# Designs tried in a protein design chat: miniprotein binders against Glycerol-3-phosphate dehydrogenase [NAD(P)+] (gpsA). Part 29

Target 1, 321 residues: Glycerol-3-phosphate dehydrogenase [NAD(P)+] (gpsA), of Methanothermobacter thermautotrophicus (o26468)
Amino acid sequence: MMVTVIGAGSFGTAIAQVLSWNAEMVRLMARRSEVVENINRTRENSAYHPGVKLRDNIEATLMDGSVLEESEYVFMAVPSGNLRSIVRSMNSSLEDKKIVSCIKGIEHPGLKTMSSVIREETGSRTVFSISGPNFADELIRGMTSGITVGASTRYAREIAGLLKSPRIILDHSENVEGVEFCGILKNVYAVAMGILDGQITGENHRHSLLTLCFREMNLILNEMGYGELHDRFCGFGDFLLTSTTDKSRNRTLGLMLGKKMRLSEDSTITIESLRSIRAIRELTEGLELPVLEMVYQTMQEPENVNLYIREFQERISRPEF
Key: E = the ipSAE of ESMFold2; O = the ipSAE of OpenDDE; V2 = 0.75 times the mean of E and O plus 0.25 times the DockQ between their complexes.

## First folded at step 13 (miniprotein)

Design X6 (from X1 with Y22R; at its last look DockQ between E and O 0.01; V2 from the best seeds 0.00; counts 0 for: pae E 17.5 > 1.5, off the site)
Fold by OpenDDE base, look of step 13:
Structure X6 (fold): chain B 321 residues (1-321), chain A 105 residues (1-105)
Amino acid sequence: as target 1 above (321 residues)
Amino acid sequence: SEKEKIVEEFRKRMREARKLLREAAETGDREQAEELIEEAWEIAEEARDYAEELGDPKLERRAWEMEYEIAYTHFEIAEWFGDKEQARKSWRIFRKAYRQIRELR
């Protein structure tokens, strides 16, 4: 089977490498001819993964719908903000394809998941997702990684067959949107853990707060009808990785907020995080979510972070029984 | 069928409204953005009327999803231009639409 990956960024290149173990050929689409030529000539995507040799059955191509004819599966790995325009440009070629979103993000302002955007632009009924604790740099190097496949059982088996290797552990949910939603929700709590990390005095305290964050995340997942995902790689796995690892941009954002650092108003990550938090607050109206409230308040008024942390601590100190 | 025709008209309006919202979000002109949002609201009202006429909860939910999207877009535009009053108003509409979506789930 031939497979196409659209987007020759960090994750797109990494997932192409994974797929190359099972696919006959993987086409990796890039927008820039220079990138295509470099990948094909050097067998590396040096801009994102210097020194990592790509497998021989990975071919870089320009983004062109005509090249999709031979591919049954298409993996989308472009920036969230560019997804709609890219898919629109190829919609006629994508309509009959089985499309797997690899993108962790939402489209603003409508707060649509990436799978929803793909469905709207292509009309395809076979749009799926994958997510998990997957740093691209580790994934491309063949380090063991867990991946949740969001698809119906029939198509999940096919996708699993494409991803299968001794270094990929798979779980499954039929809830495509839920798998994507976990990827958004975990970022909020990564910011929370970043904020709180500056006041943590010990490992007991850190892991107690992580538990509270995870519990709150599960309350939201349950409210959304996605409760089954709490123990999946896209849920707990990606939450834990993002909340505890310094490579996480969201956790780093939280650390900066916790230190009362003025974030540039122009920071894309700050804007996206605040939009996501506002949306989640509205989605969860009536739920007691002290972590989410602390993050929301802190993002608006970082100078008062110590007050908001105190208020948070007072709330969680109330007996639940 | 008459039902299929109404559903198709509904889908057409949904596409048109979304196009207007994208144009509103991409324009750097406040007045033009407000006009586009107003047009999107008119389309959303028409879509809701069609959904109510059919009595289809699924279409009604989709109509509220469109109102959700319009209200949120208007909120973002208002915040971008520093119009706090409009931002608050749009946010209230957003919350109302969201509640309706939840009730129809």
Scores: ipSAE 0.006, ipTM 0.203, lowest interface PAE 10.2, mean pLDDT 87
Fold by ESMFold2, look of step 13:
Structure X6 (fold): chain B 321 residues (1-321), chain A 105 residues (1-105)
Amino acid sequence: as target 1 above (321 residues)
Amino acid sequence: SEKEKIVEEFRKRMREARKLLREAAETGDREQAEELIEEAWEIAEEARDYAEELGDPKLERRAWEMEYEIAYTHFEIAEWFGDKEQARKSWRIFRKAYRQIRELR
């Protein structure tokens, strides 16, 4: 079976390497010809994974819907902000494909998961998701990684076969959008943990707040009908990875906010985080979510972070928590 | 006094580094942004040297906070221009500065 990965960034290249162990060929679509030439000539994507040798059955190409003809599965690993335009440009070539989104983002306005964007543009019913605690640099090196497959059982088994490896641990859910939403939520709560880490002393305090963040994440999951996902790789596993490690971009954004360091309001991570926070607040309007409120207030008025943390701490001391 | 002279040199470097950083964030020219970031790094390292000479943990923390800010700004500039290798490098430097700030808290 031939598989195409659209997007030759950090994660797209890593997932292409994983797929190469089970697919006959993996086509890896890149935006830039330099990346295509680097991969095909040297077996390396030096821009994203320097020093990692890619398997010989990975072929890089430019973005071109015509090369999709022989692929049964297509994995989407492009930035969330580019997804709709890319799918639209390839629409007729994607209509009969089984599409797996690897993207952890939300489209705003409209509050659409990436799988929803793909289904809207193509009309396809065979759109799936994967998510989990899988930093690309560890995944591409063959380190043990857990992945949740969001698909109906038949397709989940097919996708599992493509991802199969001694070092890949899989679980599954039929809730495609729930798997994606876990990825969105964990990023918001990673920002929250960053803000709090910026002003916390003591490991007891830090881990108590991790627990509170995860409880709030679970309240949101239950409200949206995704409660079964709390103990999946895409839920607990990804939340812990993203909220506790220095490699997390979202936790690092939070650290800057908690230390009262200014960011440009038009930075990519700030824009993506605000988009996600606003979407979640709208979807959870009836819930009392002190952590989410603290994050939102801080993102809106960063100079007042000390006050928002104090108000948050006063709120969580009440019996409701 | 000698201490007061060193503190003033530290403050001058911090102000200049912040000015260069703001200019780097505002330019639309990749080459100019990189030149400004390199200059900001040079000046921030000088400021750190002054802070270490004084042996004042508060000034050392402020110097690491400047390096934290420069690294994050460089990461964002690299992302803006699609330079993923520089973005990865800047992110690692950013995390290193965070560890230093936490230790000097």
Scores: ipSAE 0.000, ipTM 0.185, lowest interface PAE 17.5, mean pLDDT 84
ESMFold2 (binder alone), look of step 13: mean pLDDT 84; pTM 0.812

Design X7 (from X1 with Y98W; at its last look DockQ between E and O 0.04; V2 from the best seeds 0.00; counts 0 for: pae E 10.9 > 1.5, other shape alone 2.533 > 2.5, placed apart)
Fold by OpenDDE base, look of step 13:
Structure X7 (fold): chain B 321 residues (1-321), chain A 105 residues (1-105)
Amino acid sequence: as target 1 above (321 residues)
Amino acid sequence: SEKEKIVEEFRKRMREARKLLYEAAETGDREQAEELIEEAWEIAEEARDYAEELGDPKLERRAWEMEYEIAYTHFEIAEWFGDKEQARKSWRIFRKAWRQIRELR
């Protein structure tokens, strides 16, 4: 089977490498001819993964719908902000394809998951997702990684067959949107843990706060009808990785907020985080979510972060019984 | 049912309107975006009126879902163009629509 990956970024290149173990050929699509030529000539994507040789059955191509004809599966790994335009440009070629979103993000406005955007633009009924605790640098190097496949049982088996290796652990949910939503929601709590990290006195304290964050995340997942995902790689796995590892941009944002650092208002990550937090806050109106409230307040008025942390601590000190 | 077909038609019209709206926003054409937002709001209002006339809670929920979508879209477009006042207004409508959706579940 031939497979296409659209987007030759960090994750797109990594997932192409994973798929190359099972696919006959993997086409890796890039926008820039320079990137295509470099990948094909050097067998590396040096801009994202210097020193990592790509398998021989990975071929880089330009983004063109005409080259999708031979591919049954298409993995989308472009920036969230570019997804709609890219899919629109190829919509006629994607209509009959089985499309797997690898993108962790939400389209602004409308709070649409990436799978919903793909469905709207292509009309395809076979749009799926994958997510999990997957840093691209580890994934491309063949380090063991857990991946949740969001698809119906029939197509999940096919996708699992493409991802299968001794170093890939798979779980499954039929809730495509839920799998994507976990990827968005976990970032909020990564910011929370970043904010709180400056106040942590020990490992007991850290893991107690992590528990509170995870519990709150589960309350939201349950409210959305995605409660089954709490123990999946896309849920707990990706939450834990993003909340505890310094490679997380969201955790780093939280650390900066916790230190009362003025964030650039023009920072893309700040804007995306604030939009996501506002959206989730409205989606969860009436729920007691002290972590979300603390993050929301801190992002608006970072100078008062210590006040918001104290208010948070007072709230969580009340016994639940 | 015939009623479900009509609601599906409203959803189709809303999807088309929003598609054009996002294209206008990407090009930075504020005037076109504002026109398209108005058109999308009209579709949502028509859907609500239709649902209220029928007195079907399921259709009413779907109409509020369309209002939810366009309110949020309007919020983001307003933020994109720096219209803080409209952003606040649209956000309030978004919140109201979401509450109604929850009450109808």
Scores: ipSAE 0.010, ipTM 0.218, lowest interface PAE 9.1, mean pLDDT 86
Fold by ESMFold2, look of step 13:
Structure X7 (fold): chain B 321 residues (1-321), chain A 105 residues (1-105)
Amino acid sequence: as target 1 above (321 residues)
Amino acid sequence: SEKEKIVEEFRKRMREARKLLYEAAETGDREQAEELIEEAWEIAEEARDYAEELGDPKLERRAWEMEYEIAYTHFEIAEWFGDKEQARKSWRIFRKAWRQIRELR
């Protein structure tokens, strides 16, 4: 079976490598010709995965809808802010494809999940999701990784077949959007833990706050009807990985904010984080979520992080919390 | 009274700015969106001037909230059209507006 991965960044390249063990050929679409040439000539995506040899059945191309004709499955691994534009540029080439979103973002102000954006632009009725504790550098090197597949049972089996490996542990849910939403939420709370880690001493305190973060995440999941996902790889597993590990870009962003370190305010990670935080805050209007509020205020006015942490601490110390 | 007339002018500007902002968010045309945003800014600044004339902290806060909303919307429009320079400018502006909001409440 021919499979296409759209997006040759860190995760897209890693998932292409995983798929290459089960697909006849994997086509990996990149925006930059430099990346295409690097992969095809040297079997390496050195900008993202230096020293990792890609399998021979991975072929890189520029983003061009005409090459999708041969593929039955398409995996989307582009930045969330670019998704609508990229799928729109593919013409209707995606309409009859089985599309798996690997993207952990949300479109704002429309508050649309990535699968929803794909359905709107392509007309495809077969749009699915995957998410889990999957740092790309570990995934591409064949280290054990858990992945949740968001799809109806028949398609979940097909997707599992494409991902199958002794080192890939799979679970599944029919709630495509719920799987995506877990990925969005864990990033928000990873920023929160980073902020708090910037000013906390003591492991008891750190782990108590980690518990409060996960509690808020679960309140949100329950409010939105996704509560059954809490024990999936996309739920607890991804939350824990992203909130506690130095490799996490979102936790690192939070840590720099909490330590009042200088940031590039227009960086991709900062923009995507604020977009997600604003979207989640809008979706959860009416819930009392002190951690989310602290993150929201800090992201908008980082110079006052000490104030927002103090307000958060005062709130969680009250008996009615 | 004179105060009632100033409050009505404030409310009129707030309604007008909000309408222009929604129109800017709905258009698919970069030039039209920029024109609507510029007009919304002019009207929102007039509303802030009325709020400051009244010296009412609640109205002053609402005026800054409108300016925040305009700047944030402009940031998203700039991101959509790939205008990195405007996106960076709008990002700084809505964060400055937030600081004013916090100082008033």
Scores: ipSAE 0.000, ipTM 0.377, lowest interface PAE 10.9, mean pLDDT 85
ESMFold2 (binder alone), look of step 13: mean pLDDT 84; pTM 0.811

Design X8 (from X1 with E69R R88L; at its last look DockQ between E and O 0.04; V2 from the best seeds 0.00; counts 0 for: pae E 15.7 > 1.5, off the site)
Fold by ESMFold2, look of step 13:
Structure X8 (fold): chain B 321 residues (1-321), chain A 105 residues (1-105)
Amino acid sequence: as target 1 above (321 residues)
Amino acid sequence: SEKEKIVEEFRKRMREARKLLYEAAETGDREQAEELIEEAWEIAEEARDYAEELGDPKLERRAWEMEYRIAYTHFEIAEWFGDKEQALKSWRIFRKAYRQIRELR
């Protein structure tokens, strides 16, 4: 079977390497010709994974719908902000494809999951998702990783076959959007944990706050109909990884906010995080979510972080049951 | 005010339709799922009527997005039970709702 991965960034290259063990050929689409040449000539994507040799059955190419003709499965690993335009430009080449989104973003305005964007633009009936605690640098090196497959059972088996290895642990949900929302929510709550870690010392306190963050994430999942996912790789596993590890970009953003460090106004992680926080805030209108409120207020007015943390602490300490 | 009452009725319908869709997707019983979908359609139609009465493009858009979601849920249910005829009908309704949403953007 031939598989295409659209997007040759950090995760796209990592998932292409994983797929290369099971697919006959993996085509990896990149935007820049220098990345294509780097991969094809040197078996390396040195911009994203220096020192990692890619398997010979990975062939890089530029973004071109004609390359998709032979692929049955297409994995989407482009930035969320680019997804709609990329899919639109390839519309006629994707309508009959089985498409797996690897993207942990949400469209704003519109509040669309990445799978919804793909379905809208392609008309494909077979659009799926994957998510989990998957730092790309560990995944590409074959370190053990858990992945949740969001697909109907028949297609989940096919996708699992493409991902299988002794080092990949799989679980499954038929709730495609639920798997995606877990990935979006864990990033929001990783920012929250970063903010709180930036000002609060003490392991008892820290782990109590982790519990409150996860509890609030689960309230949102339940409200949206995705409650079954809370203890899957895409849920608890990815939340824990992203909220507790120094490698997490979202937790790092939160730490900088909590320590009142100056942020660049055009930081890509700041822009992406704010987009997700705004989207989730809109989707959860009417729910009382103290952690989300603290994150939202802090992202809007970072200079007032001390006030918003105090208001959060006052809210959660009320003796009302 | 009267307008605020209409907005609250709209929001109530949207929440109820969403709950019905969650239940329809989880029941595993064909007839119960169909009943829940039909009820969700009735509630979504009421919500659209309120949005049209208000003339508020944001609410009209949200109403079409609910119908979009109901149609997609029905498509998934039809696929699960192997009902190819219903699956195709639901998919067509889903695509139609999407086109309406694009016109409001």
Scores: ipSAE 0.000, ipTM 0.289, lowest interface PAE 15.7, mean pLDDT 86
Fold by OpenDDE base, look of step 13:
Structure X8 (fold): chain B 321 residues (1-321), chain A 105 residues (1-105)
Amino acid sequence: as target 1 above (321 residues)
Amino acid sequence: SEKEKIVEEFRKRMREARKLLYEAAETGDREQAEELIEEAWEIAEEARDYAEELGDPKLERRAWEMEYRIAYTHFEIAEWFGDKEQALKSWRIFRKAYRQIRELR
């Protein structure tokens, strides 16, 4: 089977490498001819993964719908903000394809998941997702990683067959949108843990706060009807990785906020985080979510972070029984 | 036992409902999808009645899980065809079913 990956970024290149173990050929689509030529000539995507040799059955191509004819499966790994335009440009070629979103993002202002955007633009009914605790740098190097497949049972088996290797552990949910939503939601709580990290007195304290964050995340997942995902790689796995690892940009953002550092208003990560938090607050109106409230307040007024942490601590000190 | 027969019939109906939902999600025809969803709802109502008659909280929970799935599938179908009113209605049913499942846990 031939497979196409659209987007030759960090994650797109990594997932292409994973898929190359099972696919006959993987086409990795890039926007720029220079990137295509470099990948094909050097067998590396040096801009994202210097020193990592790509497997021989990975071929870089330009983004062109005509090249999709031979591919049954298409993995989407482009930036969230570019997804709609890219898919629109290739919609006729994607209509009959089985499409797997690899993108952890939401479209604003409509708060649409990436799978929903793909469905709207292509009319395809076979739109799925994958997510998990998957740093691209580890994934491309063949380090063991857990991946949740968001698809119906029929197509989940096919996708699992494409991802299968001794280094990939798979779980499954039929809730495509839920798998994507976990990827957005976990970032909020990674910011929370970053904010709180400066006040953590010990490991007991850290893991107690992690528990509160995870519990609150589960409350939101439950409210959205995605409660089954709490113990999946896309849920707990990706939450834990993002909340505890310094490689997490969201946790780093939280650390900066906790130190009362003025973030540049033009920071893409700050804007995306704030948009996601606002969206989640709207979706969860009427729920008591102390962690989310603390993060939301802190992002708006970082100078008052100590006040918001104190208010948070007072709320969580109330007995639940 | 009579109870075992009812449970087996319940399980059969649950499998049938799941098949209907799968077919509804795969069909490109809105009218056909709505018919399949309606049939699935009839099965879910019957399943709930059986669960209530038996007084088995486990079966009752499973009946609500089926309603949960039907409502969610109907939501997805409604969104796909651009029926915002039906999508909102189905989402509310979905949330109600979910709350019931939680109360039975």
Scores: ipSAE 0.012, ipTM 0.251, lowest interface PAE 8.6, mean pLDDT 87
ESMFold2 (binder alone), look of step 13: mean pLDDT 84; pTM 0.806

## First folded at step 15 (miniprotein)

Design W1 (from X1 with E45R E52K K58E R62E E65Y K84R E85R R88E R92E K96E E103K; at its last look DockQ between E and O 0.29; V2 from the best seeds 0.00; counts 0 for: pae E 20.9 > 1.5, off the site)
Fold by ESMFold2, look of step 15:
Structure W1 (fold): chain B 321 residues (1-321), chain A 105 residues (1-105)
Amino acid sequence: as target 1 above (321 residues)
Amino acid sequence: SEKEKIVEEFRKRMREARKLLYEAAETGDREQAEELIEEAWEIAREARDYAKELGDPELEREAWYMEYEIAYTHFEIAEWFGDRRQAEKSWEIFREAYRQIRKLR
């Protein structure tokens, strides 16, 4: 089976390597010709994964919908802000494809998951998702990773077949959007753990705060109809990885906010985080979510972060909490 | 009084470095942005060495705080211009600066 990965960044290259063990050929689409040449001539994507040799059945190309005709499955691994324009540039070439989104983002306005954006633009009925605790540098090196496949059962089996390896642990949900939403939601709580870092007095305290964050995440998942995902790789597993690891960009964003830094509004991570927080607040009006509120207030006015932390601490200490 | 004058001059240099960062973020010219970032680094390195020689942990913390601001700005600029190698280097420097700040509690 021929498989195409659209997006030759860090994760796209990693997932292409994983797929290359099971697919007959993997076509990896990149935006820049330098990346295409680097991969095809040297078997390396040195900008993202220096020193990692890519398998010979990975062939890079530029972004061109005409070469998709050979592929049954297309994995989408572009930044969320680029998704709509990329899908539009390929127009009808994607309509007949089984599309798997690897993207952890939300589109505003309309509060659309990436799979929803793809369905809207292509009309495809076969749009799926994957997510989990999957740092790209570990994944591409063959280190053990857990992945949740979001697809109806028939297609989940096919996707699992493309991903199978002794080093890949799989679980499954039919809730495609839920799998994507877990990836969005955990980023908010990774920011929260970063903001609170300066207040942590020990490991008991850290893990108590992690528990409060995960409890709040579960309230949100239940409100959205995604409650069954809390114990999947895309839920608890990815939450833990992102909230406890120094490699997490979202946790690091939180660390900066806790120091009252205002970040550039053009920053990709800032834009994506703000979109996610606003979307979650709109979807959860009426719930008492003290961690989410603290994150939102801090991102709006980081100079007042100490006040928002105190308000959070007071809220969780009330007898009814 | 003498110490207060030294601290004020130190913080004046920090404000100058921050002005360089804001200009680097706004220029849109890659070469100019890199030049402004290097100027900010020169100020930050001098400030950190000075604070360490004085043995003042609050000044050391402030100097490290400037370094992680510079590293993050450099990361954003690298992301904007598509320089993934520089972005990863800047991110690692950012993380190290934060570790140093925590050590000085």
Scores: ipSAE 0.000, ipTM 0.139, lowest interface PAE 20.9, mean pLDDT 83
Fold by OpenDDE base, look of step 15:
Structure W1 (fold): chain B 321 residues (1-321), chain A 105 residues (1-105)
Amino acid sequence: as target 1 above (321 residues)
Amino acid sequence: SEKEKIVEEFRKRMREARKLLYEAAETGDREQAEELIEEAWEIAREARDYAKELGDPELEREAWYMEYEIAYTHFEIAEWFGDRRQAEKSWEIFREAYRQIRKLR
């Protein structure tokens, strides 16, 4: 089977490498001819993964819908902001394709998941997702990684077959949107952990707060009908990674908020986070979500972060029994 | 005070720099993105240097946060355009900014 990966960025290249173990040929689409030529000549995407040799059955091509004819599966690994434009440019060629979104993000202001955007632009009825605690640099180097496949059982098996290797652990859900939603939702709690970091007295405290965050995340997942995803790689796995590592921009944003840093509403990170938090808050109206409320309030008025942390602490100190 | 006015001016400029970063992230043009990022860097570095000279830890934290945002955005853009050298450089700057922010508790 021939597979196409659209987007020769960090993650696109990494997933292409993963897919190359099972696919006959992987076409890695890049926007720039220089990148295509470099990949094909050097067998490295030196721009993203220096020193990592790509497998021989990876071929770089220009981002053109005309070359998609031979591919049954298409993995989308472009920036969320560019997804609509890219898909729109190739929509006629993608209509009959099985498309797997690898993109963690939501389109604003319409609050559309990436799979929804793909579906709208392509008309494809076979749009799926993958997500998990996956750094591209580790993935491409063949470090063991967990990936959740969001697809119907029929297609999940096919996708799993493409991703399967001794270095990939797979789980699955039929909830495509749920898998994507986990990727968005986890960022809220990464921000929360960042906000609370300055208050953390020890590892016991840290992991107690992580538990509270995860519990609240599960409440939201349950409310959305995605409760089955709580223990999946896209859920707990990606939550944990994003909430505990210094590489997480969302956690770092939280750290800044916790220090009463003034955030610009015009920053990319702030805009994405605020929009996601507002969206989740609207979707969860009527639920008691003290972590989400603390994050929401803090993002709006970071000068009062200490008040919101205290209010949060008071709420969590109330016995549930 | 004159100091407060200067600090507020830097804060205003940093807000403007964030807009530049947003524009840089949305532009499909690499050259334009790099120009916008460079302009943002000038603002952030000036703010940081001034904050250090002034001994204002709050402004210094804000400036480091701006550097964090710039470095991360630049990293993402560099990755998108396939500029590894810049991506690596930006990532290191990002790490340093993050480290500095953590120190300024």
Scores: ipSAE 0.021, ipTM 0.241, lowest interface PAE 6.1, mean pLDDT 86
ESMFold2 (binder alone), look of step 15: mean pLDDT 83; pTM 0.806

